# Designs tried in a protein design chat: VH-VL binders against Rusticyanin (rus). Part 23

Target 1, 147 residues: Rusticyanin (rus), of Acidithiobacillus ferridurans (p0c918)
Amino acid sequence: TWKEATLPQVKAMLEKDTGKVSGDTVTYSGKTVHVVAAAVLPGFPFPSFEVHDKKNPTLEIPAGATVDVTFINTNKGFGHSFDITKKGPPYAVMPVIDPIVAGTGFSPVPKDGKFGYTDFTWHPTAGTYYYVCQIPGHAATGMFGKI
Short names: E, the ipSAE of ESMFold2; O, the ipSAE of OpenDDE; V2, 0.75 times the mean of E and O plus 0.25 times the DockQ between their complexes.

## First folded at step 26 (VH-VL; framework fv_fezakinumab)

Design ll3 (from a2 with heavy chain K55S Y109L; at its last look DockQ between E and O 0.05; V2 from the best seeds 0.00; counts 0 for: pae E 2.6 > 2, placed apart)
Fold by OpenDDE, look of step 26:
Structure ll3 (fold): chain C 147 residues (1-147), chain A 120 residues (1-120), chain B 111 residues (1-111)
Amino acid sequence: as target 1 above (147 residues)
Amino acid sequence: QVQLVQSGAEVKKPGASVKVSCKASGYTFTDYYMHWVRQAPGQGLEWVGWINPWSGGTYYAQKFRGRVTMTRDTSISTAYMELSRLRSDDTAVYYCAREDWGDHGLFDLWGRGTLVTVSS
Amino acid sequence: QAVLTQPPSVSGAPGQRVTISCTGSSSNIGAGYDVHWYQQLPGTAPKLLIYYNSNRPSGVPDRFSGSKSGTSASLAITGLQAEDEADYYCQSWDDSLEGWVFGGGTQLTVL
C-alpha cells in the first residue's frame, strides 16, 4: 500500500522520527518507536538510506519495542525497498535475502514531483538485524544498514 | 475509558495569551501524536499543528508559526497548546485530537473542546 | 474560503441517498493525498467517519461510503436516518499550506 507525497508532506513526515543521532547511530528509546527512513541518491551512482541526516546509520532499537516504520522513496527513477532481515553483508548483485522478517517490499518508481511512502510495524525479537534494499545491485553497493 | 479531557473555557483580551490543556487517559499518551484543531463559532475546522508527546517535536500550520507553542507533560499525560498575541478572530473552540503513528492525518479521538473567547 | 470546497448544506428525506462533495485542487486531493471525513453532531466534537478515502471505522454503518477521484472526494449516505443530521467535513493535506486542511463543512438536514 504505497502512497504518494510531495516535498512538504515528506518534510513533515521526517519530523516524526523519534530517534536521536549520535555519530553514525540513531538511538531510539521507549516501548514504541517511530523510524522514518528515506531512500536517496546522495552519492551517485549508488543509492542509500537516510535516517535523519545520516547515511545508512545503525538504528539502535530497544529490546521488545514496537517499531513503526515510515519509508519514503525520494529517488526519482528508481524503485526501492526497506526490508528487515537477519542476513548480514555481503550481498550479491542479485540478492537472495532470507529471511525477510518485515518490510515494505518493492516501491513503485516515483513520478515526477512526487515521492512514494508506506508504513509498516515490526516487533523485533532478540538478535541482530539489517535493513536492506532488495532491488538488484542496491544492497551490493551499500544500500543497507544495521538495526 | 479512552478519552481526552480538556481544560475549561477561557476569556481573554486581545494581545493576551491562552494555554489550553488536554489530558489523555485510557491509552499510552506517548504512543500517539496530539493534534490541535480549532473551530470558530458557526465556522469550519482549522488545523493548528501537532506535537509528538514522546520526543516533544512539533509541527505547526504556517498560519500559526511564531504564535503557537505546543508542549506536553508526560508525567500527567497532558498536552498543551499556547496561543499568543490573541485577536478577536482567534475566538474558537479548540480541540485536541490524537493520531496513531502511521495513520497520517487520521484523528480517531477528540476532546470535547475548549472555548476560547477573545474580546476587548 | 476553505481550501477544500463543500456545499454549505444538503438535505434529504429518511431513506434517501445523499452525497456530499469535497472539491480540492492540484495542491491537495489532486496531488494524490488521501481524504478523511468527519461527522460532527450538534454541540459535539467531530468524529471520524471515513478514513483513507473509503474505509469505515468500527461502529460506522455501511450506509456511509467515501470515494476519491481526481481533485475531488465524495461522501455518500444511503438509507438516510434522522440521526445523520450533522455537519460533515472532509480533510486532506495541502502542499501550498504545508499542512492539513478541512473543507468548509456541509450541514446535512434530514427532512
Scores: ipSAE 0.249, ipTM 0.821, lowest interface PAE 2.1, mean pLDDT 93
Fold by ESMFold2, look of step 26:
Formats: C-alpha cells, sequence, structure tokens
Structure ll3 (fold): chain C 147 residues (1-147), chain A 120 residues (1-120), chain B 111 residues (1-111)
C-alpha cells in the first residue's frame, strides 16, 4: 500500500539506504540490505531513478540477501513505479514487462508537500536484474537501472 | 523576503582559489538544492554543479571535477563554491540558483551573481 | 560550440512574432529530456520563463510560448514589446556530459 511522507520524512528515509557508492555503482553488503530509491530527486532529469544520489546506478546486491526496498515518488505531476524484472533494455514506449519479479506498482501523483512511498521485501537469487518504471514512455527514455 | 545574497566581486591571480558565498533568506535553506551557474563575459550560461544543503551531498559538472568544492553552513543558511587552480578562462559571473524538491532542472530563484576576475 | 545550438541573434518590430530555436541531439532533447527557457535582461540574473517545454510560471504573459519536437525546442514571442529585448537561453540535461546544459543564448533586439 502507498503511504504519504512530508519532505522531512522523505529526507529521513533517503538516509536509510545502506549502500556504498563507487563510481556509478551502489554496492550493498551483509545479509539484510536497505535500498532507498526515489523517482526524480532535485538536480536530476525527468525521467530517472536515484539511489544514494546516483542517477540510475547499477546496484550490486549479495545473492541470498534480504532486500528491503523503499521507493519514494518525489516527481510532481507524475506517477511512477519501481519494478524488478529480468527483462533487459531496450523497452517499448508501452512496455510489456513480464515477468515482474518484485515491485511497487504505480504510485500516486505527489501533491504539494506530500510524496507517496511504499516498501517491499525482495529475496534475489543470483543473476542480473533490472529495475524499471512502467509508466508509458519512461523506461523507453531511460528510466531503468541494472542490479 | 525570499532572496539569495551573494558575496562581492573578487580579483584573483592565476593559480589562486576563490570562494563565493550565497546566503538564503525567506525560505528553509535545507529544503532546496543549490546550483551554481557561471557566465563568462559576453558568453552564455554554464552549469557548474549543485549541493544538497540537507545532506551536504554534491554533484559537479565533469568539466569542474577536481577543481570545484561546494559546501554549506546550515546555521547561517549559506552555500559556498570554491574554485581552485584558477585560470584566466575562469573569469565569469558566478550565480547561485535554487531548485525545489519535485522539480527537475528548474532554477526558480537566482542570486545577482559574483564577478570573479582572474588576471595577472 | 554549445551543446544546445541557438541562433546568436534574432530581431523583430514591436507587435510582431519571433521564434528562437534550440537544437540539441540524441543525448539531450532527443533522449526525451525537458527543455526550460530563461530570460536574461541586460545587467541582471537569468529568470525562469518557460518550464517543462511549454509551461509558464505565474507572471509570464501568454505571448511567450514553448514547444519541443524531436531533438529541438522553440520559444515563440508574439506581440513583441520593447521590454522583451534580452538574452534567451534554453536548458536541458545531456547524458554524455551527465549534467545540465544551456544553449549558447540568443540576443533578441526589438527594432
Amino acid sequence: as target 1 above (147 residues)
Amino acid sequence: QVQLVQSGAEVKKPGASVKVSCKASGYTFTDYYMHWVRQAPGQGLEWVGWINPWSGGTYYAQKFRGRVTMTRDTSISTAYMELSRLRSDDTAVYYCAREDWGDHGLFDLWGRGTLVTVSS
Amino acid sequence: QAVLTQPPSVSGAPGQRVTISCTGSSSNIGAGYDVHWYQQLPGTAPKLLIYYNSNRPSGVPDRFSGSKSGTSASLAITGLQAEDEADYYCQSWDDSLEGWVFGGGTQLTVL
């Protein structure tokens, strides 16, 4: 279910990401990791995901970890999703992304001072995954990243 | 009154450093990103980078990495940009500009600019 | 040479229409990124004029309009007035530079 956050609450949630930045990669370690992803933070273009202040970074997550994901939509005027798939790019404007391994579904559109967020837990097996936005046109224009 | 007040003009020699300040008033300083944009005499605008005043996180344009440092002091609502190893082609007016959360690339409030002149 | 190309100058008489182009590439406007426009009056800081391709902030008259198509954007000014004499800049994101970019600027002269 989608919840609402104020800006101070969004700031607090962003600080909970447990990854470490190296270049364009965010690397996680340990048996439980917390990934905090946002749709379009200030300073970055529409459409994009940001994790740990990196645009569409590659995420390196230990196989067998428990992955707690928080997704926050900070992009005024648009809904977004944060969905995990094995289907790599390129993506169609009207994406048919199947299967979705884990994800959020479509967020509400942010209102003044309030931003939608949700959490999910994911237990990855070894392999390559992608995180994508399923709003039409977004993945086709680059709103995705690699895991 | 919502405004960005920048430090005064500076004259520097090649190889020196300069630190420009930008004081925010009339709004919550940590709720907006601060960008820096420069304009060489008679030329266009060039984006330098941004700082998130809440976290202190920064993002610099590739051209300036290794020479620019952006900082802030939240107790006085002030952002800073320091440019080192100055060259004559760093002569420009340096603007600070803010960006709201939920926007992307919108600079809705600008300082009046700080002229930095680099000459021997 | 600017990443986003604008004509260096345009001119028009009061009451007429002018357009200012902003030509990008597949790494910026052509990748689908939004375009914003700024007006810089002589001796002043830039001021937001058009955002997200075609939206006007409050206080900007409807004689200013913007559009985007393919790899290019356009700013149109109708009913040209003397106070419109300024420099105009387009702005977008560029994937190759991994940052915000501005056009080279267009000096509008009202005759």
Scores: ipSAE 0.479, ipTM 0.842, lowest interface PAE 2.6, mean pLDDT 90
ESMFold2 (binder alone), look of step 26: mean pLDDT 94; pTM 0.954

## First folded at step 27 (VH-VL; framework fv_fezakinumab)

Design ctrlS (from x1 with heavy chain W54S W101S Y104S, light chain W93S; at its last look DockQ between E and O 0.06; V2 from the best seeds 0.00; counts 0 for: pae E 14.7 > 2, placed apart)
Fold by ESMFold2, look of step 27:
Parts: sequence; structure tokens; C-alpha cells
Structure ctrlS (fold): chain C 147 residues (1-147), chain A 120 residues (1-120), chain B 111 residues (1-111)
Amino acid sequence: as target 1 above (147 residues)
Amino acid sequence: QVQLVQSGAEVKKPGASVKVSCKASGYTFTDYYMHWVRQAPGQGLEWVGWINPSKGGTYYAQKFRGRVTMTRDTSISTAYMELSRLRSDDTAVYYCAREDSGDSALFDYWGRGTLVTVSS
Amino acid sequence: QAVLTQPPSVSGAPGQRVTISCTGSSSNIGAGYDVHWYQQLPGTAPKLLIYYNSNRPSGVPDRFSGSKSGTSASLAITGLQAEDEADYYCQSSDDSLEGWVFGGGTQLTVL
């Protein structure tokens, strides 16, 4: 269930992230939070995730919150995924991550100024999680972050 | 009831600036993007840009970059559009319009418009 | 020079059917972007009429309908009434302008 957006629409979506940046951390508060993650925003290195204009930040989310995630693939020429796991780094080039607790699966490749995005809802329990891209080689070369 | 109340008509000379206001009521101002759309007399509609009132982020149509500034004051639920270096072809009714909450690129509520006339 | 091209005017007698075309290109409607329609009565702000190509908001009569095919969209009005006399605009998004675009507008006259 992937939707399409233009770059101006993507920029509008990015503004809806409810977190607050402090150093390399994005901190969320309240019982409902909105995380907006992108794959390789313009001007960011390949491969990376960006949340609130930070590369691969640590996300601090209240236990028991309802987490609405929007994931946008802005990386022209490549597919990506945004998947949540308790399995931490390091990751193999051919990652086998079981179980995935929430996520998107592989995105379409952006074409002709249009970017795929999708949403999912996640209800975390207390603990440490990671968000990863399951495209071979991406997590192994740094496409992941901590939650 | 959702309402968008705009400031009154303005008459300006070429080279001046104008600042139009749009006061929102009947909803949470910071939850919805605000757009500005203009309509020259007897002409069609032209999108100018948007502001995110919660964070203050803006995006301007290419035609207006360098001449338009959109701001807001969340304490009085008011959005502003300032257009500088006015020309006669900037004469138009300027509307504020609320983007639907679903991010659908459509405008569900409009202000009544502010006529800006640039002459002499 | 509107990005989306509409006929400047159309007319019809009461009770008849009229259509208003909205012709785009591969950078907008042809790229898969949805089309919305607005009605603007004389002296008023535009009002949403059709969204996502064919959906009617609550309060819009079922004699208004919309469709999209290829690089074009169409608004149809059946059972034309005097109160339908207005300007009609299509709206979409455009890759090259990176923004929201409107048609040039169509003035509907009810004879």
C-alpha cells in the first residue's frame, strides 16, 4: 500500500514529525507520536535514514505510546525498507532479521519526481529497538538507527 | 465552525510591500497547513505557497521565491503573507486556504480573500 | 499559459448535460496525480466540488461527477440548473513546478 508524493508534499510530510532534536537524538513525548523517516534525503549520504533532518538518529519514544510512522523513500534509483527489530548491529551484508516487529517492506524506486511513502502504527513496549533497511548491504554499511 | 478571516483591501505602489493576514478560528491552528492562493482580476487561481504553523516551515512556488515571506503567530492563530517589490501584475485577490488534514493536496476551507491593488 | 488547460467557457440550457475538460501533460495528470475540482460562484471564494478525481464532498449534488483518463480529467454536470452558473477550476500537482497547479478556469453560463 504505497502512495506517491511530489517533493513539496514530501517536505510537508517531513514537517509533521512530532520529535525534538537534541544532538544526535530525536525525543518524542505524549501518548501519540508521529515519526517521519526518509531514506536518503537530498544532500544526505547513501545509505542512510533521516528523521527530523538528522542522519540515523537515536529515537527516544515513551513506553506505551501509539507510534504512527510515515516512511518516505527519497533515494532516486534505489528501493529501501524501514523495519523495526530488537536485533542490534552489526548486520550481515545479507541480513536475516527475525522477527521484524513492525515495518514497511521494500519501497518502490522513486521515478520522475515522485516518491513512494507508506504508514504503519506501532505500539512499543519498554526496551531497545533498531530501525534497519533490509536491502542487502545497506544495514551492513550503516543504514540503521536505535530506538 | 471553521473560519478564516482575512485583512482588508490594500492599495500599493510598484516597488512597495504588502502583508496580508489570515486569522483562523474553530479548529486547532497548528494542526493544519495554511496555503496562499491568488487570483488576478478575471483570471484563474495561482498557488503561492504554504506554511506549517506549528514549526514555521515554509515552501514557496518557484515564481514567488525571493519576494514572498510567510509567517504566523500561534498565540493569535494568525498566518501572514508578505509580498515585496510589488509589480502591477501582482494585483490580485489573495486567499488563505486550509489544507485538509489527510495531506491530500486539497483545500477544504478558504478565506474570503484580500484584494491587493498595485498601481501608479 | 495555465499548466492545466480548460475551455474558457461552456454553456447549456437548464436540464441539459455539460462537461468541462481539464487537459494536462506527462508532468502532472499524466504522471498519475489526482485531480480536484472547485466551484467559484460570482464574488465568492472557491468551494471544493470534486476530490481525488471522482469523489463528492457531503452536500454536493450527485449531478456533479468527475473522471480522469490519461493526461486529462473531466467534470460533468447533469440536469443543469441556474445556480450552477459559476467558474470551475481543476487542480493537480506538477513535477516540473514542484507544486500545486490549477487550470485556467471555465465560465459556465446557464441559458
Scores: ipSAE 0.006, ipTM 0.479, lowest interface PAE 14.7, mean pLDDT 84
Fold by OpenDDE, look of step 27:
Structure ctrlS (fold): chain C 147 residues (1-147), chain A 120 residues (1-120), chain B 111 residues (1-111)
Amino acid sequence: as target 1 above (147 residues)
Amino acid sequence: QVQLVQSGAEVKKPGASVKVSCKASGYTFTDYYMHWVRQAPGQGLEWVGWINPSKGGTYYAQKFRGRVTMTRDTSISTAYMELSRLRSDDTAVYYCAREDSGDSALFDYWGRGTLVTVSS
Amino acid sequence: QAVLTQPPSVSGAPGQRVTISCTGSSSNIGAGYDVHWYQQLPGTAPKLLIYYNSNRPSGVPDRFSGSKSGTSASLAITGLQAEDEADYYCQSSDDSLEGWVFGGGTQLTVL
């Protein structure tokens, strides 16, 4: 379920990501990985995901790993989701993405002064996946990344 | 000793962008969040946002979202704040300030400020 | 306007005691967030004066003191000196806002 967090708590959550950045790729290793993704609006007209300092980076995760995902919504006035699928782009404004193999589902809009966050665990098999926001228009305008 | 050295004054036209730099020294740059605070002439302090130099994560005040971008170059211990689509009311001194960790942000060191003037 | 309310100005003669109030609400100071104070001398950047309600950084004279109670905080300056003429800002966090909040600032004039 979605929870609220203070800024200090968000700061702490951001530090828990176990990936290493190289270019536009975040590489994870080991049997247990922790992905921390945030929905942000970093000066662009459209929202995006941020992992570390990267906008919608490619995530390299070992098959068979236990992936703990923390998703943080930092945007006011916007709901978001962080959902995993094998369906790649392009995405419609009103996305019909099936199946979703793991994810947060639709989030509420964070309250003023608070951040929204949630956690889920995922066990990927070998293959290519995508993380997407299912809020209408978001994925269509680029709020997605490759796994 | 901790020092935050900011770039020089800027004069911009409305609609333009400005990028202010803040070079940190005297401490480990990546160990402390960097905040930006601005002050319009004769007015009070207004918080703009923060960046985590270690992870690169950012958070901006609602007022500036979509218009501000904070970045850093860890190789030279420098933080950047870029503000786009400038308006006259963006005229202000922009400060970088280091946050000492705590339950609430404590700005223990400040840059000397960078005056950004937006005028036609 | 500023979320934290400060008097626009205060004044005192050398040697006197002055106080600057910082009035908040249940969503900031009353929510348990600490208050910090900054001194801004004319033409300079703000400088940390008091942190975590009542602590003084090195170099700050003990004639500066801070306190917090309920939804408000206060800065007291005893033995007022000419060099204390400056703007003073309180700062905290607020649950109803996304960022850190400052008081509107108080201009202290030494008569």
Scores: ipSAE 0.017, ipTM 0.595, lowest interface PAE 7.5, mean pLDDT 91
ESMFold2 (binder alone), look of step 27: mean pLDDT 91; pTM 0.917

Design kk1 (from s2 with light chain S95D; at its last look DockQ between E and O 0.41; V2 from the best seeds 0.00; counts 0 for: pae E 3.6 > 2)
Fold by ESMFold2, look of step 27:
Structure kk1 (fold): chain C 147 residues (1-147), chain A 120 residues (1-120), chain B 111 residues (1-111)
Amino acid sequence: as target 1 above (147 residues)
Amino acid sequence: QVQLVQSGAEVKKPGASVKVSCKASGYTFTDYYMHWVRQAPGQGLEWVGWIKPWSGGTYYAQKFRGRVTMTRDTSISTAYMELSRLRSDDTAVYYCAREDWGDYGYFDLWGRGTLVTVSS
Amino acid sequence: QAVLTQPPSVSGAPGQRVTISCTGSSSNIGAGYDVHWYQQLPGTAPKLLIYYNSNRPSGVPDRFSGSKSGTSASLAITGLQAEDEADYYCQSWDDSLEGWVFGGGTQLTVL
């Protein structure tokens, strides 16, 4: 399910990320973790994800945590997805990335000053994962990050 | 009238710090990113970094990390850039530049620049 | 050396067409990042000329055009006029530097 947010609401949602930044890594702690990811905010290039003011950061999450993810598409003119997989880069231009462990599917395109967002909960087992956009060309251009 | 008004020229000695200001008017200061770009006399453009005015979040070019600090005062719609441990090769015009919301990666509004001269 | 390479200068007579190149690498333009262009008249701040490779902001004449292919981009100016005499800069993102980069600049002289 996709819901709409105004710009002030998007700003408030971005502040709810519970991670701590160190270099190019966002580190989470505790049994419940809130990750807030956005598709393309100002300051960074298209196409990219932003988490806690970092472009495509590595996310370090405690094994066994409950991960609440909020994904917001702020990119005027484009849809995006935030999908989690064990398949690492490189990615094809026309990606059929499977398996997708958890994720959002494709967002609506922002309209009328409103931005689409959705939430999902993920329960990771220990290991390495990647978050990726499945819009053709985006992951191949680097719209992904490591978990 | 949408504009960015920057502070006046400054002369500094090597090792000092400088703080340049950029006041926004005619638009909502906290809805747009503010970038800083410098240009040494007779040279090209060099990106320094950006600040999110609403949160104070910053991102600096690798070359300036550890020497640059960007801040803002939302009550007067003003962004600041401070550069420390100045060297002679920091002599440049320092521009503030606004990045559009919703369309990303380019700077649609520039200040007139602040000349900072670093000399013995 | 500039991450994005532009010719230091180009020249043309009024009415002619000139092209300014912006050559990058796989860490910037070749990675698929967009290119923006700025015009800087003598003694003034840069002004946005082209964004997202080929779009013109309001007030920029349609004789300015941009394109991108592979690892490079190009700015074309047709019907060259005396007021086009300026410096021109391309801009993109570079993954190695993790930041925005500009080309070294091109001085356009109208003869």
Scores: ipSAE 0.350, ipTM 0.800, lowest interface PAE 3.6, mean pLDDT 88
Fold by OpenDDE, look of step 27:
Structure kk1 (fold): chain C 147 residues (1-147), chain A 120 residues (1-120), chain B 111 residues (1-111)
Amino acid sequence: as target 1 above (147 residues)
Amino acid sequence: QVQLVQSGAEVKKPGASVKVSCKASGYTFTDYYMHWVRQAPGQGLEWVGWIKPWSGGTYYAQKFRGRVTMTRDTSISTAYMELSRLRSDDTAVYYCAREDWGDYGYFDLWGRGTLVTVSS
Amino acid sequence: QAVLTQPPSVSGAPGQRVTISCTGSSSNIGAGYDVHWYQQLPGTAPKLLIYYNSNRPSGVPDRFSGSKSGTSASLAITGLQAEDEADYYCQSWDDSLEGWVFGGGTQLTVL
């Protein structure tokens, strides 16, 4: 379920991420981790994910961990998704990504003065995954990252 | 009133570093990106980079990566831009300018600028 | 040398209409990025004039208008006044440079 948030609330949510940044990688440890990702635009129309202010970073998460994901849409006028898949790039403009093992689904367009966010829980097994936005054109233009 | 107050003019020698400050007042400092834009004498505008005052996250233009550092002190609503290894072509007026979160790309408030002169 | 190309100067008499072009490429305006415009009066900092191609901030007269098409944008000023004499800059995002870019600026002289 998608919810609305104010800027102060978004700032507070961003602080909940438990990862540690090194270069272009965010490393998580422990049995329970909290990933906070935001959809952002340096300039429209090409969006990206940010985690700890890093653009589309690689996320290192322990296998078997309980991963609480908070996804925040900070883009006015656009929807986004944060979906987990084993399928790596490249992605088509009209993405057909299967399987999606966890994710948010498509977000509504945030209202003026508000941001959108949602949460989901994921339990990864060992392996390589990717997080992607399934909005047409977004993954194809770079809105994805490696897990 | 809403304004950005920048530090005074600087004169530096080549190879030195300069740190310019920009103090925000009249609005919530941490609700806006802070950008830096410079303008060489008689020339156009050149974007340097931005900082997110709420987190300290930064993003710099390719041209300045490795030579510019942007920081902030939220307790005094002040942003800083430090440019190192100065050369003569760094001589310019340096502006701080704010961008509203969610209003991507346009700068609705500017400081009056800080002249940085680099000369031997 | 600017990524966005503007004419270095334009001029007009009071009451006339003038236009300032901003020509980009497939990596910026042509990629679909919005264009913003700034007015810089002599000896002052730039001021936001147009945002998101055609929107005017509060306090900007409706004499100023903006448009975008293809790889270019345009600023139009109708009913030209003496106080409009200034430098004007367009701005957009460029994918190749991965950053915000400005036009070279246009000096508007009111005759």
Scores: ipSAE 0.324, ipTM 0.819, lowest interface PAE 2.2, mean pLDDT 93
ESMFold2 (binder alone), look of step 27: mean pLDDT 93; pTM 0.952

Design kk2 (from x1 with heavy chain Y104H; at its last look DockQ between E and O 0.05; V2 from the best seeds 0.00; counts 0 for: pae O 7.7 > 2, placed apart)
Fold by OpenDDE, look of step 27:
Structure kk2 (fold): chain C 147 residues (1-147), chain A 120 residues (1-120), chain B 111 residues (1-111)
Amino acid sequence: as target 1 above (147 residues)
Amino acid sequence: QVQLVQSGAEVKKPGASVKVSCKASGYTFTDYYMHWVRQAPGQGLEWVGWINPWKGGTYYAQKFRGRVTMTRDTSISTAYMELSRLRSDDTAVYYCAREDWGDHALFDYWGRGTLVTVSS
Amino acid sequence: QAVLTQPPSVSGAPGQRVTISCTGSSSNIGAGYDVHWYQQLPGTAPKLLIYYNSNRPSGVPDRFSGSKSGTSASLAITGLQAEDEADYYCQSWDDSLEGWVFGGGTQLTVL
């Protein structure tokens, strides 16, 4: 379920990411990893994900790992989702993304004074995945990344 | 060193449009949001909006929605703010200011400002 | 009329301590949003003075300090110096306006 947090709390949650940044890639190691992704509004209508302050970075995660994902919606007036799929780009404005193997689903609009966040656990098998926002137009305009 | 060089002063009549430029140097232009803040003579600071130079996405203050347009040219590291349907109370110094991350509001570098005067 | 309320002016003698308040509401500071402070010397652009409530950018003397509690924030200046004479603005996010807001500004005069 979606929870609420203040900005200081969001900042604290961002520090829980266990990845290491190199270029446009965030690399995770170990049996248990923690991915903290934020939906940010760099500008309408082109929102993006940020991990370690990187925009839509490639995430390198070991197969078989336990992945704890924290997704934070930092937008004050918009919903987002962080959903994992094997379907790669391009994405339509009205996305039909199948399959979704894990994810948050659609975020409610955060209440006044709060950000929204939620957690889920994912166990990736070997292969290529993508994280996408299923809100119409978001993935089509670039709100997605590769895993 | 980081520099934000803004275009020169403008004098406009009511109903006209003005486009102010802000050329960035000394850093990667697309890695930082560019904000615009204005200050009427003898008054305080008023936030206008921001642009993400990487994606080109914009977010405007409610007050200016429908009247302001922010753009950028990444090839010359320049951000633009256009304000239309000008009125006298739009007279102000308009600043561009850099921010490194959304919702941080770390305006760590500012342009010197561009005076826009709206008068009949 | 500013969303964040500041005293219009404060003054102090050299060496003294002065404080500038920034009073918000449940839609901004009270919602947990951080407060930032800017110094604007006469005839110049604003300069970042304090960020995230209490952090000082490089080059800002430790005479400047910031704090936040409840719906308000405060900027303190110790060992007041002549060069501190300037306008000071607080800044925060406001959910009602869905954007960044500034205080009305405080003019600091060094006597």
Scores: ipSAE 0.017, ipTM 0.617, lowest interface PAE 7.7, mean pLDDT 91
Fold by ESMFold2, look of step 27:
Structure kk2 (fold): chain C 147 residues (1-147), chain A 120 residues (1-120), chain B 111 residues (1-111)
Amino acid sequence: as target 1 above (147 residues)
Amino acid sequence: QVQLVQSGAEVKKPGASVKVSCKASGYTFTDYYMHWVRQAPGQGLEWVGWINPWKGGTYYAQKFRGRVTMTRDTSISTAYMELSRLRSDDTAVYYCAREDWGDHALFDYWGRGTLVTVSS
Amino acid sequence: QAVLTQPPSVSGAPGQRVTISCTGSSSNIGAGYDVHWYQQLPGTAPKLLIYYNSNRPSGVPDRFSGSKSGTSASLAITGLQAEDEADYYCQSWDDSLEGWVFGGGTQLTVL
């Protein structure tokens, strides 16, 4: 289910995020929302997620919304995942995340000027969730955010 | 060959503004973020912020928020940094530096710097 | 002042080994963020020397090496040469400042 994208295609996908930034939060509204998450955009540190050009933001998503997620790995030399769980921080170096309620699994490593991406759809119930990278060490270093 | 050509030295009085330019050549300008880094005489490096020349989005170091504005003109492959309400401690060489996708604040090419002197 | 602390100066004779420390805190290097190093020769712009703690760009001699442990990083230069006389800066990300930070710089003198 992993697809490849060129840089122009990555730029186009990043434009599709429907959130609104305020401080360290990206807020979504409506019955259908599109979250575009990247593993490590330019200007930001490894390891991190960026959503709407914010590092590891809190995502505010309406309960009961249909959430279309696009995850893009732009980090040369590394694989990443974007996985949603109710298990909050802190995380061990080898995170034991159970259950994963939605997510991508591990991406391919970017290669030959191509970036891996995938999509999934998620239908959240009310509550607090976290998005995490399950690559060893990444969540322990702070590669996660709150939903 | 990648080249970053910066505007010439500036002398300003306190309270004025300065706008430094950085013209890029030898690569696709909109594919690389542009950072600004300054160095006061005899002092170390200080990161000012970056601009994404594709979207025009910016990110400034906390110290400069409210006084710095970064812009670009993609038609001439040029980035700009404007610093307002200048003080004597803004006297520095201001460098532009390029960052590639997937390379996290890895500045592979730098301009030669622009000296800005703030003196009454 | 500098978020990352470096000694203001170090010196060594030709052929010797010198090290330059870069001491951070739990908000930067200690949080797990990588360290990059830049060399600034007199009268020139900085140039990338070491990235992701220990990697060398093409054209940087293998007598330059880097490491990171805990809240600190170290740049080592072996076989010291006269042309190594320069200022050296470490760089990392700081969560408290929400931005990139440099060390205060270290002036290396080759005796």
Scores: ipSAE 0.571, ipTM 0.846, lowest interface PAE 1.9, mean pLDDT 89
ESMFold2 (binder alone), look of step 27: mean pLDDT 92; pTM 0.934

